# Miniprotein binders against q56419, part 278

Target 1, 326 residues: q56419
Amino acid sequence: MEGRTLEEVQEEVFKRHGVLVPKKELEDLAKALEEAGLLLTEKVEARLKEEEEKLKRERPMRLAGLSYPEGEREARAFLEAFRASYPGEGEEARVLLMPHLEPSRVPEVYGAALAALEKTPPPERIYLVGVAHRPLKEKAAALPVPFQTPFGPALPDLPALQALDALLPFELFNTPLAFREEHSLELPLFFLKGRFPEARVLPLLVARRSPELGEALKVVLRDFPGLLVLAVDLSHVGPRFGDTPLTRTLAEEARRRDLGFLERLAEGEPEAALAFLGANPTRIDGVEVVASLLPLLRERKGKVLAHRLDLEAPTLSAVGAGTLVL
Short names: E, the ipSAE of ESMFold2; O, the ipSAE of OpenDDE; V2, 0.75 times the mean of E and O plus 0.25 times the DockQ between their complexes.

## First folded at step 19 (miniprotein)

Design eh3 (at its last read DockQ between E and O 0.93; V2 from the best seeds 0.89)
Fold by OpenDDE base, look of step 19:
Structure eh3 (fold): chain B 326 residues (1-326), chain A 116 residues (1-116)
Amino acid sequence: as target 1 above (326 residues)
Amino acid sequence: GDLIERLEELAEEVIEYLEEHGEEELAEEIEEQIEDIIEALKSGDTESAIHILTELAETIARVLHRLGAPYELLYKVAKLLARVSEAARELGDEELFERAWRAAIKAYDLARELLE
């Protein structure tokens, strides 16, 4: 009954079927549907509450057996295959920008990230900053629990998370349900945990630009040094994202925007990278993350290791992915 | 609303700690100042309230550090100052923003010293 009165429904049924359904029967049906809807809502709420309570203890794998292997042995072979897909050598990273796109779509980009990690001394902790694809209560959030991986749990750095919370003007530990299915953390974490099994993790999500996050992290990194990882995708173009089907012109624009963004970051000019995008017409995913982390990206020079614009053929859409080391 | 609630909660904890450690006079003075700040915030005199709150929170952090309070309590003071800094920024008061933010870092650093 999307916006129709009971009388309009009665008239439509009469017109279509020649049966006058008594108003009382329609009222009873509407009430039953409402009750069923309420019951459905209560069940959904109860389930969400149960899942939220579980997230107080751990974040389970959601993409194991789908995006990556569940078994450790198979997972290690998966890592090796991805590393092999990138023919180059990496560089030591203090900051790593890597994708969170489905790994099978951009294997060489993840391979480049692995190559960088090979040249990186094992960090004590990893600040893993992903993109919130669901609304957060605050601009950013953290989940201070173990994240399950095929290589064992990625354990949180609780002291560093507590320190970060102390310097933020909002509650860092908010919206735990946003982490439940967030692939922007899970997919990168697979690769990171596989390479650095002993590193603790700070799983962070950014929904909106938070300059406060970057300033707070700058202070925290002094006392709690670690690897900063930006888990972000680049351009999103085509029908899935509101554009026409991918054309040569649209692909060239997306690549230009992606590379122009990454190159300016590699030069240590994150503000210039953001300014280059303007209104972000190709919808670079990582804009809010980069905007939040400006204090940590300034004057850091690095190198773009890989880039790909990957076509999703069924939707004639494409997503950009890149690997950058700073 | 959220700032006031957080201020009230922190005030209660700070006052209780001070009373338990023989600083009853200071606790009473802090309570009075917090009440005045809350009233100012409710009345819309946000700039004055934020200024006074910054100074008070800086003082609280120093006193708590001197008394050897739990580091968690100093972290709460740091967080309050961070909230104050954001409020100052929203008002367009860059000087007060910088002051409150530096104070937040100081309170954090004082907390870290208690962990060493």
Scores: ipSAE 0.868, ipTM 0.947, lowest interface PAE 0.4, mean pLDDT 92
Fold by ESMFold2, fold request of step 21:
Structure eh3 (fold): chain B 326 residues (1-326), chain A 116 residues (1-116)
Amino acid sequence: as target 1 above (326 residues)
Amino acid sequence: GDLIERLEELAEEVIEYLEEHGEEELAEEIEEQIEDIIEALKSGDTESAIHILTELAETIARVLHRLGAPYELLYKVAKLLARVSEAARELGDEELFERAWRAAIKAYDLARELLE
């Protein structure tokens, strides 16, 4: 508070109540309120620090009982049901693009991912690349700890993570709290751990496109081969995302953008896929991840197994999800 | 700023390792060059400084590999070179960007050899 504003308060109190409160008493009140705010801030900071320290040891399930079952038996049945939602056969994947949207909204898209995993030899490790929904201190981050699942802990590949960190111009292990509620890792990981219970994981987040991440991963994958998973959603359209209410025209445009993007990726042309989106008018959220991973996507041909633009009637909006194998 | 701090940290470890392994004269030479590079960075001669730093880091990687140093130290040299590569990109020095990146990969490869 400025001294001018204190005088205004003093004048207003006198005008309304006929009492002149000394400036010192107003100053003491302002200081007490400030100190109380500092104590509340300290309590929040202590809680966040405690949570951060826990995340340096393990990442617990946050969506068990909400997005997938808590128990292993029920979780296994859940996977089986999702696989059944996709009646087709998969293809072997060296790179898999799959969604992180709530699984019950796009069951056949996750089912297609499971079908691809059925055709994929068990990898020694999985490079799981999600989208940071909370700010990162850097363009990308990892959390080198076990991630809990109903199938047991998904163990980190510490040697591969250390190698990756060595080739980056920033500290890879930079924002543990960003992983606390990050569903773009937790939801795909449930399916991946259920299918590949012995694979180690590199849990990676991209906040902003990081060409250096892709170049570093190209070197690391040479020495630490594994399955690359892009855990990304596609178009986001409608009022929830800043558009007019969803129309047939907007939905068709979103589908065209989603499929055109996926098809160009399937032809091994990731730069063309990004160029096709232009200014990204339907807000495909996979753009920053794809832009980071160009060296790993070039010349890898594959197949789009599934796509859905899932309609959110209450919000008059939609989100796209797809499954791509390279 | 950040590059200077990371260079100082690496330099301390490299110099200590060299001194512990009987390479006191080389440690002095490297320390002097690092001080010159840091002075150049602080004075704003960044492009010249990172050219020299790239050459020095390449030499450090070869020496550490020859001496059988802990692979982690070579990983730190690789990371420094990755930082130099990024600094070169920001300055628009495409040749140094590519050279520093190749050098980062070489230091990484040397570290991998020590692990084998």
Scores: ipSAE 0.886, ipTM 0.956, lowest interface PAE 0.5, mean pLDDT 91
ESMFold2, look of step 19: ipSAE 0.863; ipTM 0.947
ESMFold2 (binder alone), look of step 19: mean pLDDT 85; pTM 0.842
ESMFold2, look of step 20: ipSAE 0.874; ipTM 0.951
ESMFold2 (binder alone), look of step 20: mean pLDDT 86; pTM 0.847
OpenDDE base, look of step 20: ipSAE 0.868; ipTM 0.947
ESMFold2, fold request of step 21: ipSAE 0.878, 0.871; ipTM 0.953, 0.951
ESMFold2 (binder alone), fold request of step 21: mean pLDDT 86, 86, 86; pTM 0.854, 0.854, 0.854
OpenDDE base, fold request of step 21: ipSAE 0.864, 0.863, 0.863; ipTM 0.946, 0.946, 0.946
ESMFold2, last read: ipSAE 0.874, 0.874, 0.881; ipTM 0.951, 0.952, 0.954
ESMFold2 (binder alone), last read: mean pLDDT 86, 86, 86; pTM 0.853, 0.850, 0.856
OpenDDE base, last read: ipSAE 0.865, 0.866, 0.867; ipTM 0.947, 0.947, 0.947

Design eh4 (at its last fold request DockQ between E and O 0.91; V2 from the best seeds 0.89)
Fold by OpenDDE base, look of step 20:
Structure eh4 (fold): chain B 326 residues (1-326), chain A 116 residues (1-116)
Amino acid sequence: as target 1 above (326 residues)
Amino acid sequence: GDLIERLEELAEEVIEYLEEHGEEELAEEIEEQIEDIIEALKSGDTESAIHILTELAETIARVLHRLGAPYELLYRVAKLLARVSEEARELGDEELFERAWRAAIKAYDLARELLE
């Protein structure tokens, strides 16, 4: 950091790579690099450039051996165990809302998603819409490369991605580095690829609400039909998210907001679902995704299959997760 | 800004394509109109500029379709029209927004017809 502030480095990284690295992560990185005697800027830039070049070919697994098994046989057993954790039956999905939380935290919610997928005819393609936990250059982005999974690569639908780009006012193929470690796509994709091995995928991230995305997708879905998957979590409450430790009152409020949101979506009233949240004081993760996909969610009736507010005991925080079929 | 740059880039390719396919007079007319649109955008007459640009882009899409141009070029016209629709929305012109968006869909549909 010879003469540059962390803010200047953050701005430079954002300008060059379209990734806004949180100041804390930059501080940690700066500290690690200082300890390593490395000039922060040149080596980080070189590494980021190398990673960006790799992402032109494929997106490797980042959570294999951590969140799910790396080996195919073990991965299949993992899917079966998760399905077994949900005692109910699913329904056919045209739209599936499912979590992207660490699977071990909410197994029955993922189990409900698998139950729905069992009742769903194999789609030709899956529109997988996740949440950008890192900044994007645009409101939304796509990565048009294979995503690695234990079941083989999830291949992109390039014609459908190209069609979608043609109807967007911004460049769809932006910020490839935002996909490198984005779990909101990787974790749901594990389950989706395991169930539908032949489906092509459109991996999409939403950072900010984009009504344009929903309108464009509505047109594209006419010519390129497929399953729409919203990979979103629900409420985020507790100290990790700026609240006091989880109390009964806070948990009840989180559940009320999660269920009220999902129920209104199940009624085909996505605008009412957003309005119900107001300022979103419990920080429902999927708000920007739902707000972007309103044209695709309107008048679609469905069913809430599962919900859980999962306690992270070490931080006394909780995250909501749900499975909804439309 | 971004709209002018996109317009200039697409215009160059469209003009070149038209000249190569025997539409020299139309290419000249389009070039003149694009220059006027860019000048209007730079002068701050954004509303008038995006109206004219919408009509011009619709015409370009139809001509490219008639000539059997690469579908990718029509997709770029659709994308320009989508961008124009956003400018209309930012100005609060809902009618122009809807017009430009419908034009974008039409350009896209014309591109799809070339693939079939």
Scores: ipSAE 0.885, ipTM 0.954, lowest interface PAE 0.4, mean pLDDT 91
Fold by ESMFold2, look of step 19:
Structure eh4 (fold): chain B 326 residues (1-326), chain A 116 residues (1-116)
Amino acid sequence: as target 1 above (326 residues)
Amino acid sequence: GDLIERLEELAEEVIEYLEEHGEEELAEEIEEQIEDIIEALKSGDTESAIHILTELAETIARVLHRLGAPYELLYRVAKLLARVSEEARELGDEELFERAWRAAIKAYDLARELLE
């Protein structure tokens, strides 16, 4: 009902068709439609509950055959091709910033991440921090289950996740459905699991700035050392994101914002990196993650290994991606 | 509301554990303090209540560790203190924020010792 009374509907039917439908029949129809809508809602909620229960056991691949190969042999060849796309050498990482953009769009940026991993001793575990693209019940969340990959399951570090949860003012395991389609974890994980097949994972999402997450992680990393990965993209500019078509000026601004952000992070100055973005006019994706993890980024110096502002020709838009080691 | 619920749930397990391990007098003292804390929270005396709660939780953590309690119970004490720390920060009480956070880490460290 579009804000009409039953009398108004009755009058319109009579005006159009010359038939007076009794108000009782209109009432019965409206009631039946409302009940049918309620039943559809119940079916959707039941299906979502089933999906949620499945996600309490494992997180299956969603992007195999789309963003990366499904088979293990082909997946290894894929990794080698991406490493070859970056002709440089990496550096050892205690913290790695890498993208979650479609890999084929920025192959040398993922290749730079692989180059850094080559220089990094195999960690016992990886703290993989992505950006929630679906709402979370809290500021941050984790999913303590195996994540499937072409290289086998990435097993969760359950003791480290339990320890992290113990130091948070909210329940860490709060929104399983947000992980179902979350590419900001799945795409980086493919590369990380391919290089470190024995590492356990803490799959984490940030929806909103959570200073308590960074403080808790600082304590947990003391007892459960590992590789910290910020799986974030950079500028998003152009009509797809609410701007005018991509111009040389807009592209130059996006690149300047991306590089200025990364360079300040590389200087161990994460607060300065955030301040440099101001109102974030080019919509850099990683601000909530960086703002949450300040205690882990301060005074840690490193190097920007790669950056690309990748053009989406059909949409006249662009997305930035970078690789940073600290 | 949320803090009261968490406190009530933790208190039930802590009191039961203390009674089972010969600390009945302490269990009664803790129960009385918890009732006072809940009354203060309900009356809007939140900052005073979380000061007292922080001291009580520190005592609970030390006693549970001394008795060799399950480490999960100490993790829950740490989590309560992390929640108190967040409440103090939101109220602008920086001194209590720091104290509650250090107490959360201490309870966590005691839990880690019991895992060994």
Scores: ipSAE 0.880, ipTM 0.954, lowest interface PAE 0.5, mean pLDDT 91
ESMFold2 (binder alone), look of step 19: mean pLDDT 86; pTM 0.855
OpenDDE base, look of step 19: ipSAE 0.882; ipTM 0.954
ESMFold2, look of step 20: ipSAE 0.877; ipTM 0.952
ESMFold2 (binder alone), look of step 20: mean pLDDT 86; pTM 0.853
ESMFold2, fold request of step 21: ipSAE 0.878, 0.874, 0.874; ipTM 0.953, 0.952, 0.952
ESMFold2 (binder alone), fold request of step 21: mean pLDDT 87, 87, 87; pTM 0.864, 0.863, 0.863
OpenDDE base, fold request of step 21: ipSAE 0.877, 0.877, 0.877; ipTM 0.952, 0.952, 0.952

Design eh5 (at its last look DockQ between E and O 0.93; V2 from the best seeds 0.87)
Fold by OpenDDE base, look of step 19:
Structure eh5 (fold): chain B 326 residues (1-326), chain A 116 residues (1-116)
Amino acid sequence: as target 1 above (326 residues)
Amino acid sequence: GDLIERLEELAEEVIRYLKEHGEEELAREIEEQIKDIIEALKSGDTESAIHILTELAETIARVLHRLGAPYELIYRVAKLLARVSLAARELGDEELFERAWEAAIKAYDLARELLE
């Protein structure tokens, strides 16, 4: 029935099966399907509402046992193994850019993040800014509830979140369902909570560039100091993202874009980093986050600790990941 | 539309608070100014409305602070000013943006003082 009239369906059935189905029976079937569809929609809506109500209390783990271990002991061993995968030493971070890609794909990049965290004094709070892979009602959002981890719940900094909301021209606490399955927060948070178990967290998502977010955060950070974490991936190239299969040329372009972006950030020139990307032909994931946080990234010099362009062989696609400290 | 609704809601709460704390004359003045602001917003005179609203909101924040109002109420004034600042930026009026944003920060700071 997809776009066809009942008469066309009747004619098709007649042509294919030699049976003339009465219009009334087709109407009844269409109605029954519509009713079933409506019932399904209502059920889905009711379930979503229930999930939304649960998210008022806590955000459960979604990737435990999949992307990282559920058990604390196993989770600690996981952290140690990832740290071991990076042979270098880290640097103290005031701002940490790290990936949110599946950890097993880029272990040394997460290892570099852990190395940086080893050199970072335990923060009172972590501003964790991820990428919204689902639509938000506003340009950015926060979820002011505990996030479950194998190391215990990451507790929200409610006073700091409230302060941030007070300085934003939109409702910060919007679209709670967008957080339900958002891996851009969950995966980095595993590593952050494992390293800093006592730190409060501000879980933030950016869907679209919001200069107001960076301006507001600059004020809030004065009163509520903490570690700023940008949980972003870099280039996305290949068939999954609308390109041809990965070639040497395409990979070199992706790497050039990733490194050029990170290096300019490391120089304290975030506007130059954005300008370097132009139309962002390799689809660097973190562009909207960086664009939102310009006031916090300006004039901060740092170092690129790691970069990888990871091939997803089944799709001949690749995703860039990096670790940067400022 | 959203700005107007938020303004009306906040105004109602502020006016109620002021009346309860003996500032009835000020409450009436604020009510009248808010009506004028809303009319200006509806008529498309956004620049004038933003200017008046910025001054009014800044005054409200100071009065609420002086009266020892709940910090949350002053935060809502700061948020209103932040919304106003965005509206100014969208109009391309950088001076008005800066004025409203500075006012938002001041209101925020006043609220923070009550938490210390």
Scores: ipSAE 0.849, ipTM 0.941, lowest interface PAE 0.4, mean pLDDT 91
Fold by ESMFold2, look of step 19:
Structure eh5 (fold): chain B 326 residues (1-326), chain A 116 residues (1-116)
Amino acid sequence: as target 1 above (326 residues)
Amino acid sequence: GDLIERLEELAEEVIRYLKEHGEEELAREIEEQIKDIIEALKSGDTESAIHILTELAETIARVLHRLGAPYELIYRVAKLLARVSLAARELGDEELFERAWEAAIKAYDLARELLE
């Protein structure tokens, strides 16, 4: 009971409905709900354990047929369509920032990422760093298993993951269930695997900023060179995110914050990029990723290739997405 | 805390390895130092304990490397040093943080040499 006695509940039911429910019946109901909750808890725990064990072997596609095509032929045509949405040339990336927003909402932003990948020599491995949307046991996590894609499995770089784990003050392989529905890895991975079918992947999630992660990655990248990908979205504004309805002023502020953040990253000034956001009033997604990866972003200059602040009409809210090469 | 538990686990395996490879005297010396470090950690002398632990862990990494131990065991020494560096940072001891992190990288590098 929400701070009420059974007598108070009984009185309120009587006042509202004119029916007096005996206290014994309320007591019996409370006991039955408690017992049902215990049984439901046991079933949920068993199911979660099974899902966790499955995720220790592989991570299946969750968004095939929803966000991207299930079949390989259609998936390749999908990539070509997205590349065509960006009428321009990319630049070589050592670090790529790209979105994880639904691809159909920001096609030219993903197209710009594909354009950058065209100029990027095929890497031996990709460090794919997404944003945890479920709690992690630690500040960051990895899942050292194949991630299924329409282009075949994206195989993990086990030696590099082991090396990374060796330099962290916490167990890196700590929360398999957090990867089950994590679109911040699955959506970018579709594009990355389609372009670099031979690259191995380090699938990483950040929940809370971890300076230790960035320091460790700097050492690991020295020995296991590869492409670093920050799979992050930008501003989140409007009622879905706790704001008043989206106005022209709020949208302009969000765009200004997105571009100012990206531009400072492009100047090799990630600390200045974070300071520019202050309390992060437009909720730029991925600040925890950037804050974790400072050693890898400092003094690395580059270019913003694309940006969109995309309207989510049903909620009168918007999400920003961008493409940055460093 | 967690540091004590991880140190105890690593120490048990390191000491076993040393004894199995003819280094019983060194194993005993390391065992004694680890007991002193754990006692200091339990008594709240954390900063001095992790300074001494940093030096001991560097010695352990070099000895394991000299003996041709499995690189995974040396990786675990590097991980312990990464935990020590975090503990130093949480105490606000920037000098010890940098010292312990450099030691973690050195242990990591020794493990990498065995992989080559």
Scores: ipSAE 0.864, ipTM 0.948, lowest interface PAE 0.6, mean pLDDT 91
ESMFold2 (binder alone), look of step 19: mean pLDDT 85; pTM 0.836

Design eh6 (at its last look DockQ between E and O 0.90; V2 from the best seeds 0.87)
Fold by ESMFold2, look of step 19:
Structure eh6 (fold): chain B 326 residues (1-326), chain A 116 residues (1-116)
Amino acid sequence: as target 1 above (326 residues)
Amino acid sequence: GDLIERLEELAEEVIEYLEEHGEEELAEEIEEQIEDIIEALKSGDTESAIHILTELAETIARVLHRLGAPYELIYRVAKLLARVSLAARELGDEELFRRAWEAAIKAYDLARELLE
């Protein structure tokens, strides 16, 4: 403590409790608290360093037994059940937009993605672009390690990842800890790996829009062709998201925003899709990914296969999910 | 700033490679140009510095390709050019932005040729 500050504390304690605490006792207390805080900080830092080193080797399943089955046999049955929840037919995709919302909440939306994959020739690699839910050191990141799934490890496409890194004005491999719990990659990957067991993966996260990412990917896809997957959710409305309580009017607006966004993407007009959202009043989280990938979305026409605005009764909130093929 | 650090790191490896492969005069010329570029960046003449850096990086990529250098080293030249391209766009110099990005793609393509 500063001497003036110590005198102020001493005076306040005397006023409040009638006890004059000597300056040395206040100094000793302040020192002890500082030392305890430093020790906790060092312990946390050591554990985070250990976790980072583990993630440089592999990314383990976090959601097995919670969002999908851990065993391969049960996982295949799970995929079949999801496909069956969407009775329609898919279309071939060069670009697939699919959700990362809990699968049990939107089974037919994931089923539509599976229907599209049925019509899609097995790719050599999948560019899987999710939404970072933890801060990244840069606008975007990748983790070039195997991601475990019930269908075996999804192996990274190291040559394509190195090529992508070479064309970015920032280090692509920048925040391993951000991938530790990242559901926006794990949940879509379960479905993708189940249908394309031989495909390699580029696991990518976007935190903030990066035009540089889209321009670099345009060049890399020329040399390393594959399936581009935007693993994004749509509207987020209601009190869980800092909004007013969900009403029929708010839900209808969220649905209109979701579908208008998807339909404009389906017309090959990603700039118009973003403009349609304006200030993004229903908090569609796909906007940062779409804004990053404009060069890859322009003039690609396709079809919206499914959409649901899923209501959360306990929180009076809703989240939108959709399936789009381009 | 960050561009200076990345330039210094790349330059050290490029100069070492050139010296090991009989290009001592070119290595000396490149080292001198890099010092001039860094001084210009530190003095705030960023647009002029990155214009010169674009031309130097294009030359480095072509020389490394001619010498059959490891493709990874040329990838790092491409990455430097991508950083220059971003810097040019932040300055509002659209011509230099496009030139530097095209140079980054050319360096990338040269590296890809060596991989094949």
Scores: ipSAE 0.882, ipTM 0.953, lowest interface PAE 0.5, mean pLDDT 91
Fold by OpenDDE base, look of step 19:
Structure eh6 (fold): chain B 326 residues (1-326), chain A 116 residues (1-116)
Amino acid sequence: as target 1 above (326 residues)
Amino acid sequence: GDLIERLEELAEEVIEYLEEHGEEELAEEIEEQIEDIIEALKSGDTESAIHILTELAETIARVLHRLGAPYELIYRVAKLLARVSLAARELGDEELFRRAWEAAIKAYDLARELLE
């Protein structure tokens, strides 16, 4: 009944099947469908509420056995294999930009992140800033609960989270359901927890640019020092994202945008990095995160360790991934 | 609307705390000022309201700190000031933004002192 009147439906049934269904029967069917729809909505709402209540205690793994191994021993072997995929050496990071793409697609980029982490003294806490792929009530959010990993739970830094909330002009602890399936935190966290098992975590999501987040974090980092991790992907091009199939020209443009963005970040010029993208025609994923964290990225010089534009052959689309240390 | 609601809730808790700790006169003065601020916000005199609220909130944070109030209550004052700073930025008043943001940091620092 997509916008059709009961009379139009009756006429169509009559035209197609030669049967005049009484209006009353159609009304009863519409009511039954409405009741079934309402029942479905109530069941969905009840289930969402149950999931939200569970998220008050912990965030379970969603990608274990899919994107990474569930077992700790296998997970450690997974880390070693990814590290081995990057032949270079890392550098000490105060800020780490790394991907959240499916690890198997860009193993050497994650390997570069692991190489950087090898040169990084174990932080007391990790500020893990991901991208919200679902709407948030506010521009940014946090989930102050343990995140499950194969290496044990990543425990939240509650004092630092509370301090951050105190300096934000909105409720930090919002939209817990957005964290339930958010891979932009789960995938990087696997690697981070594997390398730094004792570090507390601040799991943060950014939906829209929030200058206030960067300003607040700058103050909080004074009192609660730690590693800042930007879990972001780069260009998204091809049919999945509204473009034509990947061509040499489109791939070259995506790479140019990705590298130009990363290089300007490596020079300590995050505003120049954003300006370089303009309207962001290749849909770099991390722009809202970078725009939110400008005060923490300014004047920090670093190095691009890895970059890849990975082809998804079934869709003739590609996603950029990079690893940057500052 | 959300700012007003948050202001009213925080005001109620602050007033109650002050009354319980022998600052009844100050509590009454704060209540009157908050009513005036809310009225100004409702009438669209946002700039004046933000200015008065910034000064009042700074005073509240100092008094709460002096009284040894729970740090969480002072954090809520810091958060209010952060909200005020955003409102100032949205109005395009950079000076008022800076003032409110600096006040938020001061309130935060006062709360942190109680934890050390």
Scores: ipSAE 0.847, ipTM 0.940, lowest interface PAE 0.4, mean pLDDT 92
ESMFold2 (binder alone), look of step 19: mean pLDDT 85; pTM 0.839

